# VHH binders against o26223, part 258

Target 1, 191 residues: o26223
Amino acid sequence: MKLLWTSQHIKVTVHIDGKVSKMDVLEAIKTRRSIRKYQDREVPEELIDKILDAAMCGPSAVDERPWHFIVVRNREMLEKIPEVHPYGAMVKDAPVAIIVCCDSSLEKIPGFWVQDCSIASQNILLAAHSLGLGAVWTGVYPLEDRVEGIRRLFSIPEHVIPFSVIPLGYPAENPGTRDLFDPDRIHLEKW

## First folded at step 14 (VHH; framework vhh_7nfr_2)

Design Q60
Fold by ESMFold2-Fast, scan of step 14:
Structure Q60 (fold): chain B 191 residues (1-191), chain A 124 residues (1-124)
Amino acid sequence: as target 1 above (191 residues)
Amino acid sequence: QVQLQESGGGLVQPGGSLRLSCAASGFTFSDKWMSWVRQAPGEGREWVSSISYSGGWTEYADSVKGRFTIARDNVKNTLYLLMDSLKSDDTAVYYCAKHIYSAFPETQDAFDIWGQGTQVTVSS
């Protein structure tokens, strides 16, 4: 018997701790973890561009693509994020953060921008992992306190909604893997 | 019960100092931005100072900048206002107020919980 398809056809090249590794899509999905400790290393602009390209490739409702992104590298601004986001303390220690936003003027179907921006956020996390970086999704929407805090801190217009703040950098921790497969959550043909 | 209770007001001479305290209860104080707001006799409410929930970001009204210091103790659930070089124009009832949002207030509608106020009188 000959196998016509192998995982090597869908591998991603990742730089981890100075080494180059290849992982298939399933491995990347299963091994991505929230990273909250970062090395004191700059993330090259080229890698941020690749991450944002991946973020914009996500599906969106009726192709509305309402997402906008703010890239924050300024240390003073990163240090102020924890002051408007109580559980975002790790952001001040990251070399860079991406703020995922929704431009409501681009929304074609009410409410689906939340799903659209969730997809963009997850793509950022997965793309960062595939490039040897660590990241974590810190929630902004739907907590009005955080939404208004982030909006004012970054001069975001009223028609734009900050959705998530994602600090990222080269990881300084390895939280290990988890086996999360639960067959009791899978129903065949009916509930 | 959600409550803010001010103390430390009183009569002081021009050039004197006072320390106001505000005891918070019934909510997670460490998660909230807090402000001091004052109301002089016959005047509307005037914002004095705000502090972020960690204390890492503070702002002051131009009228008090360099003379007043806002501080907080998240272990004791207490907000403070340290007032130096007091002037007769600082005479007012001082209220502590809890922010709705983690942002500096643009209007009085930025606060959902107010204390009862503490009287500060600066007179010779």
Scores: ipSAE 0.180, ipTM 0.619, lowest interface PAE 5.7, mean pLDDT 88

Design Q61
Fold by ESMFold2-Fast, scan of step 14:
Structure Q61 (fold): chain B 191 residues (1-191), chain A 124 residues (1-124)
Amino acid sequence: as target 1 above (191 residues)
Amino acid sequence: QVQLQESGGGLVQPGGSLRLSCAASGFTFSYKWMSWVRQAPGEGREWVSSISYSGGWTEYADSVKGRFTIARDNVKNTLYLLMDSLKSDDTAVYYCAKHIYSAFPETQDAFDIWGQGTQVTVSS
């Protein structure tokens, strides 16, 4: 079945090479790659909305759902991100970026927000891929200098922790597929 | 040994210009945000200007905006402050400071390394 569902239970289609295509969940997981080169082309707001809807559908420890998102389209702001994130150079070339944040005031179990925000970040990557976009997860937390840099750049309050910066766009590169299955990492019954 | 060493201060007349330099050693200068902070006689420390590690982002205190320019040379590990249209109120010891975080300072505790300072005196 090559049908993907959002929280609205509506199927999603992917446009590939000017044609409509459908991707099942396992195909999306296996073919998603980090994309760091983007076309000079706007990403429609409706696609960003679908991606954020998917981000919020992840499981969360004791249903705390501490995630908040900042959508950055302003060219001047995107160009400033590499100044506070040295490995985020590709962000300035993206048409849009999503900053995944944790609101610590929503945290019910200490420390599980990292897992919650990781799940949200991965859902952004998968949803973007399923919609024909490319994206990459650039790490912010737990590097204190990046956390404080991003916080001050986007006026993020002290009780909110920026977790990741994910630039998105139509891909301008096509990395090949990988077979990553390694049976030596699977242990039966015990280590 | 982590060090910051300022130079270029001196006596100058109102309306004059000076260029301050700060030589950095013992850390990866090109990865650190840097600031200039000054202290006038009998006053507390006042933040003057900051520059991001690549030089792509700069900010200035309202008192110096339009007159001072902060710059850096990451090949030479040197920070600069170009001071134009100097006023008597600019008289102070000027310190070079290394940021703890890649962000603008909220307080003087935002810096972990300070230089020894260079005296700037603006008088006729």
Scores: ipSAE 0.006, ipTM 0.358, lowest interface PAE 10.7, mean pLDDT 85

Design Q62
Fold by ESMFold2-Fast, scan of step 14:
Structure Q62 (fold): chain B 191 residues (1-191), chain A 124 residues (1-124)
Amino acid sequence: as target 1 above (191 residues)
Amino acid sequence: QVQLQESGGGLVQPGGSLRLSCAASGFTFSQKWMSWVRQAPGEGREWVSSISYSGGWTEYADSVKGRFTIARDNVKNTLYLLMDSLKSDDTAVYYCAKHIYSAFPETQDAFDIWGQGTQVTVSS
């Protein structure tokens, strides 16, 4: 989507040839930023479906794929998340949030579900960014207080573990580019 | 030292008001749900009210709803219970309790730290 001009009365976006700008994988990885401010604009269900499809494409230990997702659009529920998650204040302002969960009954190798759900969470962030959305990973597991709070709030059964809460929406902020490459952290052949 | 210390109890006439305070120390108060729990003479502990981190979510036992207000001051690390229209049945030791989890308590096992209690007596 390209914004070509804005009149005094309306904001106009024009699709010149029907194309949406694409970023390559490295650009997406390098330019993704945590977004905590969102436009007052609904995210279409089709985009959420694409993001969740991407989430499920991540590698998982012994192909266990233990992830389940809760999509939260209800305003009252979004407003309660900061009351069970002290660093989730931005969630109340997001049009939608995804809760990444682990169904422990699907776990084949103990403990690797954490890595599986981390991969799913990162794929959500990258997919959202590639689609013109902004998102942020707010941590739930391994903080028992937050795990239990989120579980109770969303009626999550005991065998399912809430892992992360990811609010997302059209970004209302544009953080600058980061240069994080540190050659001192690369060791050739040995430490 | 993780500690909760209640104050503000006393003798009051029916229909009167009291303000209980609970001073918290030794933990990050602003990141914990808090409750008031009372115990009447010869009875078990009864949950009275709970409050979330910011105070944006509160709940009350049916017996006190509309009469009591739970509040917190995260700068002063203090929990409050404002009690109006007190009845003889409100006579109890009132305990401040820290939640293990950010959820409304189902049992008294939901709390890991308790204060020593403050006596509230509503005179006949």
Scores: ipSAE 0.359, ipTM 0.725, lowest interface PAE 3.7, mean pLDDT 89

Design Q63
Fold by ESMFold2-Fast, scan of step 14:
Structure Q63 (fold): chain B 191 residues (1-191), chain A 124 residues (1-124)
Amino acid sequence: as target 1 above (191 residues)
Amino acid sequence: QVQLQESGGGLVQPGGSLRLSCAASGFTFSHKWMSWVRQAPGEGREWVSSISYSGGWTEYADSVKGRFTIARDNVKNTLYLLMDSLKSDDTAVYYCAKHIYSAFPETQDAFDIWGQGTQVTVSS
């Protein structure tokens, strides 16, 4: 069988040496937990690429899609993140971290890049969880000291704003179940 | 200038082997996914194989699976295609192509830079 591009489409099968658990969307949303303890095990490049593909699929205000991502695997660089981010201590123990950034030159509507980058960050967390990984969102923006520290550490240009740092790895902890549904926060027809 | 230059093609008997090379320049080769694409006389382009930037992930078209091996040398900025058990149907111009994104290609528009191609002819 030939895969010819005269029709503009081909079929590709990806081979991953390992196990990927299937999880439906609602299960993924309800069972995702912040994971701060990781196994001493590398995350395959293919899984990071799948996570970033999912991050870029988020809805964006007037389709501006201002997000850029830095993938950090270098141990020395990961160990320096806690120096500029006080709640990022777990990053030094992760095999990899993703820094979610906003390129302000791509912004079409003022201020909505925060929502856009929040959506990208949440998609990273959900995609990681669905692939058997654990992750946690550590906030950078709008804390100016953290923004400046991360920018300096990773040579981020002035027009680009670091938004979040998300360490990822195979989980070394299993947090308990949470029941978060609160019907008192639902109002029908009127407040 | 960004360039891809293929070499290693030629005339070979059915059942023979060839090793194609693609020399990359003008971009950070070690950051890019790469593919081999071929075009037989009078036919459209056919995707052959892809490799991730680290070489940790590879994929092959069903027509070449088990016979071809894609490889890369990030120190030498070179992509390879090792072709074994060649058949007459493998006769084509072989192009190396640079991916726009770090993902397996679903269309020919997944590539932004193409080499000039190297001719492979399998005949008696």
Scores: ipSAE 0.005, ipTM 0.179, lowest interface PAE 11.1, mean pLDDT 84

Design Q64
Fold by ESMFold2-Fast, scan of step 14:
Structure Q64 (fold): chain B 191 residues (1-191), chain A 124 residues (1-124)
Amino acid sequence: as target 1 above (191 residues)
Amino acid sequence: QVQLQESGGGLVQPGGSLRLSCAASGFTFSERWMSWVRQAPGEGREWVSSISYSGGWTEYADSVKGRFTIARDNVKNTLYLLMDSLKSDDTAVYYCAKHIYSAFPETQDAFDIWGQGTQVTVSS
């Protein structure tokens, strides 16, 4: 027996001047979808700055904040990403991508950088959605050939580990809402 | 169980053409950069060309640019080298190689398996 959790498809609220958009936090979490089709429209630098600010506000183990970000807008470079990441075909069609990286020299607790960079990646997806953009997380770490391919393509030094590639843009698709609540995964008091 | 099998070599006159093939098995071919390397009699190995997963990115040694074309068929798990305007200096054993990582033309540290090779002889 499953419980039915429904939320209306969220709308982005825009002021008459077009400068402000907002979204409720729970609605943003529930309505965020992976977006792989983008309008032929540039994403303003101001929005990328807001997204990266949100990414850096995530918690990290012992506040180590090991993340670094590469912002890629160059068309030739975006077109090369699918050649080093076989499941990243949509990146070539995006106006911009963010590469989330870990600087291992900033790591204070071994292994927790993976969780830190996962949190940063999710914050990018949620922030993008809240600003009316679409994005998708494409995995790089822990697949060593993808890690090395992305490292080579973007001249990333050996002490820095590329974690994810996140293309983003104004969405050209709307996949709709999903009902994902599964009560069988919730255990009260004990397993 | 990982295997690379080259074919298509032979004797050809200067200015002639050949098509080399490399049949790959035992790994997910569509997820690997592939390269051709050659070894002339009495010489070391020379990188010839590389191709990305989908074939959308290719690189060539300066000695073969404009004459050779690298291609792949991911349905057939086959790598090709189309060689036009062959010169005597192209005489070599040609090997296909699987990349360990996605590598631009830096060969020695990038390859984890080599094929048996196919002989190309350009002679009048």
Scores: ipSAE 0.000, ipTM 0.340, lowest interface PAE 11.0, mean pLDDT 84

Design Q65
Fold by ESMFold2-Fast, scan of step 14:
Structure Q65 (fold): chain B 191 residues (1-191), chain A 124 residues (1-124)
Amino acid sequence: as target 1 above (191 residues)
Amino acid sequence: QVQLQESGGGLVQPGGSLRLSCAASGFTFSEKWMSWVRQAPGEGREWVSSISYSGSWTEYADSVKGRFTIARDNVKNTLYLLMDSLKSDDTAVYYCAKHIYSAFPETQDAFDIWGQGTQVTVSS
């Protein structure tokens, strides 16, 4: 059984394998944090399937849904990711990583695939958090060296663009909560 | 001001050993893949070896595999080529090269910065 610290009003949530306590959507959004340290514990395929289902439920421009996902569990491959992504050092310590990709052949409106893949990436982070896992978005696009490094490492075809690498696992760290509401960034009626 | 400076070349007898060094400056060395490339007199450039950011992933040309070792020191911003069991065919100018992408080179266009080169002559 794992305890998860949540919210600006710190809450402890107890999880049972396969039967996670339901987290309110607003609570999930407000308490999700980037997690870079993971327990040496396997993530069940069922949870990965739930996370990918959530990823594909995001809105996309003109319903193009250009996303594809690579699920990486192979230890040797996870250990190679930091060699093509210098800020992805934590990936080698994760039990699994998801690479979010755009299949450009599915793109219906130019440029919106970036927003589509961003939404899919955020849904992965939120779904992982709601299931008692921790994850972090490591950036690939638009950095050409990382895009081509990841492409070649995973034999991704030319018409597919790797967008993000998201390692995930059961969290081995508990970062503090943040109060990010800033009313000075809200303008009524006009700028 | 991005630059690479090779050193350590010289005349050596067949079967001998040399250690080449390449001092890097003007970029974040620890975040770049690096290679050694050589050019014999009157010949084109031949890729010798490449190394990833941390040094944990290396590859070698078949002609040098088992005899040469590529290494790096990210604290000193220095790339090395340790050359053992040298042969007359290893005679060339050896260049240090910085990769454009974090991948093994398919062509010479894979590099954006080159050093001046250091001469290695293997002769009795």
Scores: ipSAE 0.228, ipTM 0.646, lowest interface PAE 5.2, mean pLDDT 88

Design Q66
Fold by ESMFold2-Fast, scan of step 14:
Structure Q66 (fold): chain B 191 residues (1-191), chain A 124 residues (1-124)
Amino acid sequence: as target 1 above (191 residues)
Amino acid sequence: QVQLQESGGGLVQPGGSLRLSCAASGFTFSEKWMSWVRQAPGEGREWVSSISYSGTWTEYADSVKGRFTIARDNVKNTLYLLMDSLKSDDTAVYYCAKHIYSAFPETQDAFDIWGQGTQVTVSS
């Protein structure tokens, strides 16, 4: 990154080539990897807003859209997440985490909120990746220990179910891409 | 078989110290919050202390804060209670208890597995 100009008491620093990073949808899907190591660098609110906008754009059963999100930036709270989530150790090292929740009072069809929140979680992962961030989905529901631990830690009401905890930040690791296509899992016409 | 076995109780003089241990088996100890709960003769159960599964988050009842320390060894599947400056009011059967969920207990219903208890008597 190089400083190019200064105007009216503002400084603009851009790369000399000036181009915006672009990733098409298929590339984003195929190259997204779980990222568990993060740079000690703040994620701007603008990027979180873009990620949450993408999360809310997912399809939802009978358009119930039961998702709610908690954005956690407080270091003390991030450090407590691994204490209620055994496989969330990396969360304490992330600059921010998003907790995906279901407000059961918004549910119109029983059980489909799991699919709705799964879609929202995946959209968070893809949006983060497309914006140059790394993230990982750590499972909460349906494990009662984690559900109740997260609920109590963040004062989540009884009618709201914490579904996933997604730490995110600028990646400090670069795992290679994977070719996971398995034609044996494709059945034509019948099983 | 899921089991909790306490040890280390006994008779001690006021102002003395005692170390309780709880051996856990039949579940993944490192993934469970644990507590110490005591019951004095003729009284109900009183929560004493809790510890998160990694050991970095602990809480204590006001009656024991500053005198007791809860600790755990996840390699040995053992929970400890280090009791200093013991008082006659600390006389009770001490139970270790496994949490149903990863949170500090609101009621005694927060636990699904209890040990059989170890007697602590503080008397001259």
Scores: ipSAE 0.154, ipTM 0.607, lowest interface PAE 6.0, mean pLDDT 87

Design Q67
Fold by ESMFold2-Fast, scan of step 14:
Structure Q67 (fold): chain B 191 residues (1-191), chain A 124 residues (1-124)
Amino acid sequence: as target 1 above (191 residues)
Amino acid sequence: QVQLQESGGGLVQPGGSLRLSCAASGFTFSEKWMSWVRQAPGEGREWVSSISYSGKWTEYADSVKGRFTIARDNVKNTLYLLMDSLKSDDTAVYYCAKHIYSAFPETQDAFDIWGQGTQVTVSS
């Protein structure tokens, strides 16, 4: 895939009920929810490019940046994902999905690619939310059956590891936000 | 000490059956994909079969599909190859190999540890 632009000055803008508003970073983090129901609307390529730009802005161990992304818009391919991913039923209804992959040949520090790809996946979710889209992280790695199923479906070479499948689209549901702050998980000075 | 040791080879008549075993030591066997690779006299190495660490995913070379079954026992740290309907063309040294990546192999460079091999001879 060819990205059309990169910009560190991208404004956070959310489309809510046809209206445009600005969302700060803390609001985006606190209000992002997993979205599994999508409108029958195409997502513009420009928004996907912005999301992938954000994905690549995450920190990576010793700056290895091992991530590669597959953008899937073909309906026949999206319809096959639930056959190899039991909790990916919603993917067939999404207009697009991003598969986050690790090219292990780019890995400089063994094992840290999991953290690198987790950060990229979270950035995809936050960027999508900030742009008025809904998305959900469906886990692939470390579940062997999902890794191999996705690898076969998308002709992914042996040295590349599919990490997550993230369907996204304009949301057709509006789950309420959650208050998850738990002071019992905070320890001062000692355990 | 990382080692793979094959056993169970021998002389068998066409149409016969053999069970090969590969005993693994020195690494966490249950976390590694494993393969069987063979080498016939005067030929190069030929990939035969692979199995994922859980045993859920298996694949076979077209030449052995329907006749061979790959299996593993993660409690015993042992890989198996059950060979049915053996043909003279199956005559080869059979090697157990440990995968570098959790994926079906593209080339013989996909393996980092090899066993010493066990001879299988199919003749009347």
Scores: ipSAE 0.222, ipTM 0.657, lowest interface PAE 4.5, mean pLDDT 88

Design Q68
Fold by ESMFold2-Fast, scan of step 14:
Structure Q68 (fold): chain B 191 residues (1-191), chain A 124 residues (1-124)
Amino acid sequence: as target 1 above (191 residues)
Amino acid sequence: QVQLQESGGGLVQPGGSLRLSCAASGFTFSEKWMSWVRQAPGEGREWVSSISYSGRWTEYADSVKGRFTIARDNVKNTLYLLMDSLKSDDTAVYYCAKHIYSAFPETQDAFDIWGQGTQVTVSS
C-alpha cells in the first residue's frame, strides 16, 4: 500500500542526488526529450510524489480536474503492456510507469477531459526531466484497441478512460537537443 | 434528433433463427459502443451483448454465448443481432442501446439512449 500525496499533504522536499536542480523553465521545455532506455535503478517514491503533484497543477477546463493516476511498479504487469500497446515496447524495461486516466464522472464540460489529461501528461514529462529522470508519452486514447486493452489489464472501471501510459526512469540515453523554432508557423494579426 | 429504431422481431419456433436490426440516427454511430438488452414480461432488463465502435471487441451473456452474434455496419449506421438456435427463454422485447462510455457495461446505467424495442416470441 502507498498513499497518493497532493501539494497540500506533501511533507518532504526532494532534491536530485542531494542538490537542488538549477534548470529554469525555458531550459527544461527546450531540453526535454522522449527517453526510451532506462538504467536498472529504482525511482524513489518521493520523486513520483513530486511528479504527480506537478501533474495535478495543470489548468483544467472549469477546474474539473478529472485525472486519476495508476502507478505501476510490478514487473509482470509492465511486461504485459506491449501486448495491448504495440508502440509501448520500452515500458517493460522501465522501473515504473504512470497511467493517466480520466474519471468521466468528474467531467463538467463534455470533451475537455482530453485537453486536461494532455496537460497532466506533459507536466509529468517536464517534472520528470527537471528531477533528472527520463520519460516518454505513449498514446492510448483515442485508439479503441489500446483503451480496451489497458482497461482490462489494470481493471479500470467503465466510467474511467485510460489516456496515456508514461514509463519513466533514470535515463540510459542522451539524445541531443533540436532547434524547432519555425517562424513560418507564426501569423501576425491575421492568418 | 438522436434515435435508435429496432426491427426484425417476430414469432419463431424453437430452434429457429431471427436477425434483429437497429437503425441509428442523430449521432456519430461509428464512434459509439452499442449493446442489445432484453426484457421478458414481468422480469428486469437483461444485458445480451455489446460491440465496440470498430467491431473488434464483442462480449455476450452466458445465456446466449455460442448462439447469438452481434455485428455492426458503420457505413449504414446499423447494429445487428443474429440469433440462432432460439429457445422459449429467449422470448422478450429486445432493445438497442447506446453506451455512455467505450467499455463493456457494468449496469443498465451505462446507456444514455434506448430504442423502442422489438418483440421476439419463441413458441410452437
Scores: ipSAE 0.000, ipTM 0.265, lowest interface PAE 13.0, mean pLDDT 86

Design Q69
Fold by ESMFold2-Fast, scan of step 14:
Structure Q69 (fold): chain B 191 residues (1-191), chain A 124 residues (1-124)
Amino acid sequence: as target 1 above (191 residues)
Amino acid sequence: QVQLQESGGGLVQPGGSLRLSCAASGFTFSEKWMSWVRQAPGEGREWVSSISYSGAWTEYADSVKGRFTIARDNVKNTLYLLMDSLKSDDTAVYYCAKHIYSAFPETQDAFDIWGQGTQVTVSS
């Protein structure tokens, strides 16, 4: 931990009962962007623990919670990820990556583990953003090539399915905001 | 139409060198791991070497390590095997193979597309 880099706020909103708010939920959702460039700075274990806690707080079909997570900090292993994931080039430059996995033995309802792991992945992205970090979701499942590549690289057993690889770090880029609200996609009372 | 076509085989004396090429077409070559596999007369297939998408990660069979170099050119969609210090035991048909998965092969079932092979004969 370095004092110069101890605290960094991505964005601060004002006013909840007259108090300054770091970032409310709606602001976090609206301002989160995929970050692929990272500072050469270590991410403290305490922040990773908070992110993983948030990941496990997602809703899960029939409360099956099939999630398992691999935290990768080893530079040699991070450098190998782009060799099994063609769109994971940025992972080699990240200080840490989280691999979101599904333990199929924990599945209670067929197929919903994909939604469960999607929710866990999004919670990682939002939690990282709220803590001043940047991250990006790189897709693994349902691409069998990537699933088996990641499985073998990290010795993941056959009953466990790697779902996503999420590199994260302190952001070295600041993509602009987007206005994504499209009222034409909202139908009242019927299609 | 997915195809792999080897070239560069031939007769060479012990201690000599040879460069094999494999031209790939019909798939996104830069997104696939590739291997060289050989088969000597009367023997089963033996894995020789594998290379990742960019070429940054390579592995070799113990029998060829230090003598052979696998390489690729993603602009030309070509896989190479540079063979130095050739021995009589290197005599085989050499096949290039496209991986099903981005991983080092556990069995020959790891490949979905094979070339027709190129003959390498090391003899004095």
Scores: ipSAE 0.207, ipTM 0.635, lowest interface PAE 5.3, mean pLDDT 88

Design Q7
Fold by ESMFold2-Fast, scan of step 14:
Structure Q7 (fold): chain B 191 residues (1-191), chain A 124 residues (1-124)
Amino acid sequence: as target 1 above (191 residues)
Amino acid sequence: QVQLQESGGGLVQPGGSLRLSCAASGFTFSEKWMSWVRQAPGEGREWVSSISYEGGWTEYADSVKGRFTIARDNVKNTLYLLMDSLKSDDTAVYYCAKHIYSAFPETQDAFDIWGQGTQVTVSS
């Protein structure tokens, strides 16, 4: 129990063992895990709105913010995603999925939309975790077969590129946290 | 190396049945949508049926709905077309085709690899 001078804490509300608690940003980053099993329980629209608000708060190259989002709750549509994405089997069992897209008409600097949409995708995962939900990033771009499959399934226009499909829900699994710190990947002053 | 090879065609009387097979090699068959396409003498190619990666999504041309069944065996790398209640109008060369995209085809340009074809003749 020690308080340090000049410490700044940012807290978010999470649900742990049926209790509401608060975690700081570092705890959220370190404890987030990919969740592929979901409870048969609806996710309120208010939580999806908070997640998408967080997604749009990411930094983007020259502030182009090229991201668009499709929210999929329709069971028939969720069941079709694994048919166009061979590693998206868990999506059919999720109560909702978010498709992160790039509107190429909003792109101001070539190629940086990939980083922009990656940042939006990660913010979705972190925001979901902070709100007591589980999610997983399933890759779409740059695999052309998946990009075109998702585009056609959801009638996405040619100037828009589907980037990722993120199913989410209340978690029905609890994978332990991982210690991933590797000091050999940190170089001081030069390689 | 990358190849599709059809078999099972032949002569059958109207109302009869045939089972076509397509052996795939040189690519990861389980990661590709597959189709059957046919071509009658003097006519253009007509899409017949498509199947998704594991067979959870199938579609059929209106001319064959209720009579044909598309299936796949990803362990054997084989695509099938089960044809029941055959009609004289079903007479064609039947081609196995590999999809470029995981979606139902809008044009013949949706396929990158084609088999050699197998002849189906429905005649008394």
Scores: ipSAE 0.012, ipTM 0.501, lowest interface PAE 8.8, mean pLDDT 87

